# Ledger of designs, part 6: VH-VL binders against q960a1r229to459

Target 1, 231 residues: q960a1r229to459
Amino acid sequence: LKGDRIELLLPKNIDQFKKFKKDRTVISSGLITRFVSTRNPKEFSQKWISTKYVKEFNEITVNKDSVVVGAALNIQKMADTLTSSLSINIGKEIDSFIQKFSSPQIANFATWTGAIISGAKSSLSVSDLLILFNVLDAKLTLLNNSGELTQVAIEEFAEKKLFATHTIVNAIFSRSLTGFLFCLKLGETSEQDSTNFNFAALVGNQVSRIFVGLGGQPKRLTSLEVHIDAL

## First folded at step 1 (VH-VL)

Design r8 (framework fv_recibokibart)
Fold by ESMFold2-Fast, scan of step 1:
Structure r8 (fold): chain C 231 residues (1-231), chain A 123 residues (1-123), chain B 108 residues (1-108)
Amino acid sequence: as target 1 above (231 residues)
Amino acid sequence: QVQLVQSGAEVKKPGASVKVSCKASGYTFTDYYMHWAKQAPGQGLEWIGEINPSGGSTNYNQKFQGRVTMTRDTSISTAYMELSRLRSDDTAVYYCARDEYVEITYYYGMDVWGQGTLVTVSS
Amino acid sequence: QIVLTQSPGTLSLSPGERATLSCRASQSVSSSYLHWYQQKPGQAPRLWIYDASSRATGIPDRFSGSGSGTDFTLTISRLEPEDFATYYCQQYGYSPLTFGQGTKLEIK
């Protein structure tokens, strides 16, 4: 970018973010110069706004019935929060599964939000983090261009491609989830992306959630969930 | 097993073009940027540019802009770098290297490299 | 473009000694966006230290990286025979990505 300037705003709270968001590309890292330089000029903006220092995007709140994880936090911090806040069996499986798809260096720097958005955009490979959020029935708090906050299921976020029109503020997980979490990743050493197979299931007395992925978006196996719940 | 395998050595005359390939295996090809770097005999490393295999977007070092073209074929997990109007100072080993990204804003370093392709420009 | 200057160009030491390699940037590199690579003759470079101070997988703890802004250092506390190689620093804070010219660590 010969002579072009990058305007990067670093709001400190959500009200500042809302005020200055208009016509700006949202970024979660300080690598804005590198990011701009890697884009086709027709596909990127010179005006950027960061979530990195927004107070509300960096908060962790453990309530009686839920745990809230801010959008600007990294994958490892999200995993640590869930491990300490959800049931011990679910937490241990989450931590174990995340270690299988992300190196420690990536998990300590990359945001979970970036991983979710990348997964929702992909039609070629299955996102491990997206399937995990689906099986846990994660809810996302979203901010639209009018400054309104809404809560949406992770399934709806991916299906409607809401990443194109909304900013993720946080993820909400129920602390009332019970049962056993099972995660399986096949094709980890495969040379073809489309042959990757991911399976995640949460099996309990009252609720069963089962997702399978084989290229593209994870699919919920509702018929199998009904059968298991009948047992 | 994660690996990058490059095409074999090339000998070219000044003014010709060379196209080097880099075949990826053992990982999801579109989840990693592919960088290309030049190392002249007895010299250090020089970054040529990068390609995002998912969308095909490229970014080139200004020094090579206009002479370099990076492409990829996702069906065979292979990246290509073509350098045109070759000069004697283009004689070098050319490396491809992967760099993981999330949200396109963070890269964690070039952790896997190809074996290198020697390109000799002489006549 | 950020120019990375490594010093010394060649460092002659014996096994058991401490090595200190410097990398200086022509302008500040924000948030320690600097990596170190090791290269042996006839081989491709290998990622050694990332983000100024984090060791890559499999790298012995005798290696440490430090620094911020314009001054970065790679330290080897007690040289082993296999450590004699050329080391390159690389920044990724600004485009284009740039490498230093390298420091060749050679046996005395």
Scores: ipSAE 0.005, ipTM 0.453, lowest interface PAE 11.0, mean pLDDT 78

Design r9 (framework fv_recibokibart)
Fold by ESMFold2-Fast, scan of step 1:
Structure r9 (fold): chain C 231 residues (1-231), chain A 122 residues (1-122), chain B 108 residues (1-108)
Amino acid sequence: as target 1 above (231 residues)
Amino acid sequence: QVQLVQSGAEVKKPGASVKVSCKASGYTFTSYYMHWAKQAPGQGLEWIGEINPSGGYTNYNQKFQGRVTMTRDTSISTAYMELSRLRSDDTAVYYCARVGEYYDILTAFDIWGQGTLVTVSS
Amino acid sequence: QIVLTQSPGTLSLSPGERATLSCRASQSVSSDYLHWYQQKPGQAPRLWIYGASSRATGIPDRFSGSGSGTDFTLTISRLEPEDFATYYCQQYGSSPYTFGQGTKLEIK
């Protein structure tokens, strides 16, 4: 009986999505991890809303100064877009890094949005996609429950836990980033959960961004950035 | 490598119970729903039910409600399906399968166990 | 419950031919929740096409899926010997989740 009452809405544009979002769980946005972890038969939500047919969640726009990647796109599509749109040295490292932390099965199925939200929620595990977004100075376009769009830095999104109150619409990356990107992930060991770490550094013209992940949110190494600029 | 490994074949008498195990490896066990399906000899697939390995919450196909119980042990990444009051028409291969809900919802059974043959005979 | 009816039940063809397998739902199913599985004798099913039209990893491009609403199709443009198997459609739109009865693709 109860299983017969699942409802999935398929809005066709952003205005319909804003109108019908309300208390519905977003599909293809990565919020499923929260839903699953709090699932209880008495609290089970059977109301879902899809981003599949809403242009803004699915578009890729390459502008003169920026590249925009819709929230419903998978990790591989995002990686391919960045690799072809950012400078050759940065794009090459992005492709290499993603292949090291994401299997083809995961990269071709999972959304980058889901990976970012999972990383932002975790206090114990490192997130390779989150550190990549941090080093690239990514901005997120967010939709609140009042239908307002705002743009925030990836660091602010994670620190303020905005995944709890907002829906991610897209990510914005600067095409003006220059220099060399280097990313590192501790090699996969099935029983080594407490020794995991990652690292990402972008060394550019008088601007360096360096992050380390030891569990939870990546930390910016501002002192190291100053010393590298002095060399 | 992501895989699901099931327990071996069982032969039971009518009225008995059978408990089939499904051991997961190569992924975070609590991040994916585990489902069970039945396939009688020469027949198609029939969904039995699902379990959320994180909370242990279950949802069963009404056809099996009252005779099936799904559980899990997170310490050994193993899911279990117990079917009680066995009848001859319960003779079938039973499969465990995960639904891809890692970062996003696929809603497809992307990884399957090898199957467990349960024979009910008097 | 949603009933999925596959046709034909058995399809006898030769390598090199085109195969068209049908799956019809008793009520509308979102394309995002319709999937196809391949099963060979003695083996577990394998995810083949998900979301009505997306090939699973490693599946050759001779396979394509299409359809929406109540009518879905799996097409194999040029049959290879390894393609002879039973194909099942499946819906995840509403519980209980259901499978079609299968189409057995066999050598003529």
Scores: ipSAE 0.000, ipTM 0.412, lowest interface PAE 14.6, mean pLDDT 81

Design s1 (framework fv_socazolimab)
Fold by ESMFold2-Fast, scan of step 1:
Structure s1 (fold): chain C 231 residues (1-231), chain A 120 residues (1-120), chain B 109 residues (1-109)
Amino acid sequence: as target 1 above (231 residues)
Amino acid sequence: EVQLVESGAEVKKPGSSVKVSCKASGGTFSSYAISWVRQAPGQGLEWMGGIIPIFGTANYAQKFQGRVTITADESTSTAYMELSSLRSEDTAVYYCARDLYYDSSYFDYWGQGTTVTVSS
Amino acid sequence: QSALTQPASVSGSLGQSVTISCTGSSSDVGGYNYVSWYQQHPGKAPNLMIYDVSKRSGVSNRFSGSKSGNTASLTISGLQAEDEADYYCSSYTSSSTLVFGGGTKLTVL
């Protein structure tokens, strides 16, 4: 008979991606997460489009004031880029924190976009990469189905669930970030300890960014920020 | 039921290359990561590398960088591991193994193993 | 020599319990919650028993995993003849590699 077929498009630049996206499912951890959550192969698309070979999704640009990390890069490449381009103290803490929540094998396989989207979709689990992006005041460049590019704060991306209507192109981090970064993860390491908690704080002269994750989206501790900024 | 079936035993000379295949049946091949793990006679397990077929991305253990190439063909649901510049110490059973849920942190299904003997 | 230390052998009687240790450092077992345990019968491929320190992979409740500091443990209760096998722990490392323990031969008396 006819059989089942998978159509996979491999655009090489953003203009081809815009042209071919249409009703196709973007290949990311989002597709795989949907498969495992529903356990019904017939529910996921037979029409796929890859970001893997799109030039603009694989670029790293270190500017004087910012660092830009393409959406198709893995977690380790993102971490290495931030560690080498941000201040020494912030970079050391980023490297330390990532090593605590992502195994080296996961960090070298999984894209950072997959981890961010997975974290943004969850209403029950904490997301270590999402809280890291929150404390660093990360901005995302997004592409909508009309081919328009917009830039949003990571907090807005998660709150408005923009993963449902947009494709992530890159993440932008400020090289002007100053202060002390501290990140903490308390994991479920035994059957008796069900606590899943994370915390991230960036403390500087004018700005403090403090977040806690107890389940779902990280919560900003604005009252504590005001108190610390007054000291 | 998910099964991973590896190609047959190989006998190779030092300096040559070997290419082992791993055919997946049952389940959705392209939704999982596939790794290669070897075991020398009477020795323990050693991870060589892995691939996520849907993304075409492969990652290798430092010891095997430059000698190992891992590829996948979704149309035939088959992963491959090619090891070059063979030495006698490469004599081992080579396993393919599949990671659940794409994270490559553990292997739920394993192939039966392919014996590769390197001798003159 | 393996990066993770396991006893070469352990033994137990039918119906009793046995514990196998897997000791590493803060750069592997102590630093991550990604410890897995595999059972291997002679001439067979390994079979996943435990992942993420304590989660069972469809195996009997007789198998349990735990971790304290740099040491992970596999405990097998109500020992049965078919439990006789080699057991391997694995963990990820800060150097971006997966490492296995040397393996433990379990004998059921």
Scores: ipSAE 0.000, ipTM 0.408, lowest interface PAE 16.1, mean pLDDT 79

Design s10 (framework fv_socazolimab)
Fold by ESMFold2-Fast, scan of step 1:
Structure s10 (fold): chain C 231 residues (1-231), chain A 124 residues (1-124), chain B 109 residues (1-109)
Amino acid sequence: as target 1 above (231 residues)
Amino acid sequence: EVQLVESGAEVKKPGSSVKVSCKASGGTFSSYTISWVRQAPGQGLEWMGGIIPILGIANYAQKFQGRVTITADESTSTAYMELSSLRSEDTAVYYCAREGEYYDILTGYYFDYWGQGTTVTVSS
Amino acid sequence: QSALTQPASVSGSLGQSVTISCTGSSSDVGDYNYVSWYQQHPGKAPNLMIYDVSKRSGVSNRFSGSKSGNTASLTISGLQAEDEADYYCSSYTDSSTYVFGGGTKLTVL
């Protein structure tokens, strides 16, 4: 699409996205509205490409062992998908935790992808959505500038800052996760407030996953996991 | 629930311009793409272009590039199609049509609601 | 003119079945599940019948869609008099545009 000094491409599927990505700046669903509405047309000279209308970035697939959530879906749609696809004890805590850190208005139009990238970029603040993905052992499907697809753990994505070189296609969650999920954040009474401390633990009968956020990427408490699993 | 209502019939002279309106009611206007499709007498359907109102950005079929302008007014939930340098070959029924929802996993870039059509006759 | 090829006319008897084809290329029908079908009666606007190749838009289950390679098909079973109309297919393209088929006139005998 060509506007007054603006070139914004709106690919409708992943093959078209690969073909037209080239050196264009990627804009996710939700951010497009903010970018376009806050810019003076006379100031635009950059070439942009949107993920909002790419069919494969808007798909949800529930398999026997996994659930796949497209990158262009909003936070609430992601939460609803996980709640209906994972065990009831895990799903209840996911819904509860998201309601604590995001207002309904934000959750209904901000993408989970935008929230994950913002969290991964921060060196001083923690991301509630990032720690949730860590404790759930989420995997991301990534597309590089050469059109190649790879799958990485959420911890690797954040540690290696892969948001700088890759586009997120989807998130993959295991349906084999069992146990009780516990999430906590400092300042839990305010949906809009930033957190400077958060905690997430998935405790099962055989294995546990425990993370703490104190600024930047969440830290896995592996020694505590081993000790608790021995009880 | 969702309804698209187009402006009335037009009779224009060759070389003039015509501007057709399409008012949407029921449902969200700004986040759906509104397209324009025409049909000449006894002929098939031809896509002209579309607009995403919230972005204010339109795209056009190559055949109409430079002659057609599609705009939207979010405050009145109305889309417009202006066609310039009219010829007798532009005599047709012009339809506005809404593209389907993008966040449903089964959505596939189709036209779910159509206006009643506006007849434009180009005659000397 | 139209990028998609449809037969100009098809006919069938009451109670029988008829299939209308829509043939494109890999840059439209072949690469995408974005084929839709529209029914148009004389003097009326088109009405959505099938979208995403095979999904019904609230219409009778006598209507079904399918796709194989570069050809999409609309099948109407148990033909009724009111099915007599023009039928158009449409597909999204690699150029981020839409193309329609030339249209098929269905006659119910």
Scores: ipSAE 0.006, ipTM 0.433, lowest interface PAE 10.6, mean pLDDT 80

Design s11 (framework fv_socazolimab)
Fold by ESMFold2-Fast, scan of step 1:
Structure s11 (fold): chain C 231 residues (1-231), chain A 118 residues (1-118), chain B 109 residues (1-109)
Amino acid sequence: as target 1 above (231 residues)
Amino acid sequence: EVQLVESGAEVKKPGSSVKVSCKASGGTFSSYAISWVRQAPGQGLEWMGGIIPIFGTANYAQKFQGRVTITADESTSTAYMELSSLRSEDTAVYYCARVDYYYGMDVWGQGTTVTVSS
Amino acid sequence: QSALTQPASVSGSLGQSVTISCTGSSSDVGSYNLVSWYQQHPGKAPNLMIYDVSKRSGVSNRFSGSKSGNTASLTISGLQAEDEADYYCSSYTGISTVVFGGGTKLTVL
């Protein structure tokens, strides 16, 4: 508080992040004003560390088999990266879907990690970005409090609530994904507040990945996948 | 619109301390960092330190570490800068400034002239 | 002194353009896209012109900012008499710490 202590740290590389993480709460933003203005003042009694300016969390690597998107990048940068590095049919649908659920202001400021964590925490609302990661078979590179890196499937991250114990470093998408991607975000019930429904399907020649969001974590429609793959 | 109003001019003897105040009005005090920047006559801008009121944490430039203390009182929307062991070289205009999203100082106080003379 | 390096003075004629450089290190200008530019007229508080390297703070499109490696630049096109002022750059250095440049006096001839 007073004296020589620092409440919000903005490390510039992963070694500094590991060194200074300690008991600090991780935030995806280096933008103090935006962070504070959207939160209850009572939540700011803790020490924070930001991922925003960590070099490794801002990197994009396009390999022959995969594309890696750093955790501190915003939704639009992630979308642009996937659109340019994945197959044409998948890329076009990603761009189209993101335009339906994220305004330009949100997409250019909100990190994809913030949106994924928010979606993984929710038990009542659907998450469009989370279902997109599910259908694309995204993997996350996670950093634990001991400084160890591990990779997990997006489904495991959400199911085991790993956001509580790990920091997201990047997302990894396969460039071997093939087939047609279809994403939908629908409507509302007639009763009170709007309730969203979303759906994502990747239908390919080898296997299909099909998910539906009715509130909370997206459900994989494995029986439908088996039927379609048999066609 | 946010306005920062600083306390009045001070004349101090070498070896004493000075405490300058900066009161914010017309906006959310706690959601912005407040920096203190001084300018000696005919010299450039020199960052002394800053505080994030909601966190209660101050950070200081190395040159002023141990001599400067920056505090904030959220109940009165007021930031303070106290400089001790004053020397003639501390004669300057002292500004407070609001620090935005990108560490840009977008709102400035009018400045407080501090004169150190024997 | 660890201040960012700016030329002490720069001059240009009415209607011309001038560029003011601001050189730091990999730990400040080179590490972050958090460079700001301030204009100060005699006897007045500084006014924020540019932030986040290149974003204008409500100022004329004649003012633009850029960065390459460890050097940020402020360019003023179509020089006018009122542009005559002192210009300061600043950069975030990590861990909520800021450093200013030494300042550049712009003379309009």
Scores: ipSAE 0.000, ipTM 0.436, lowest interface PAE 14.7, mean pLDDT 80

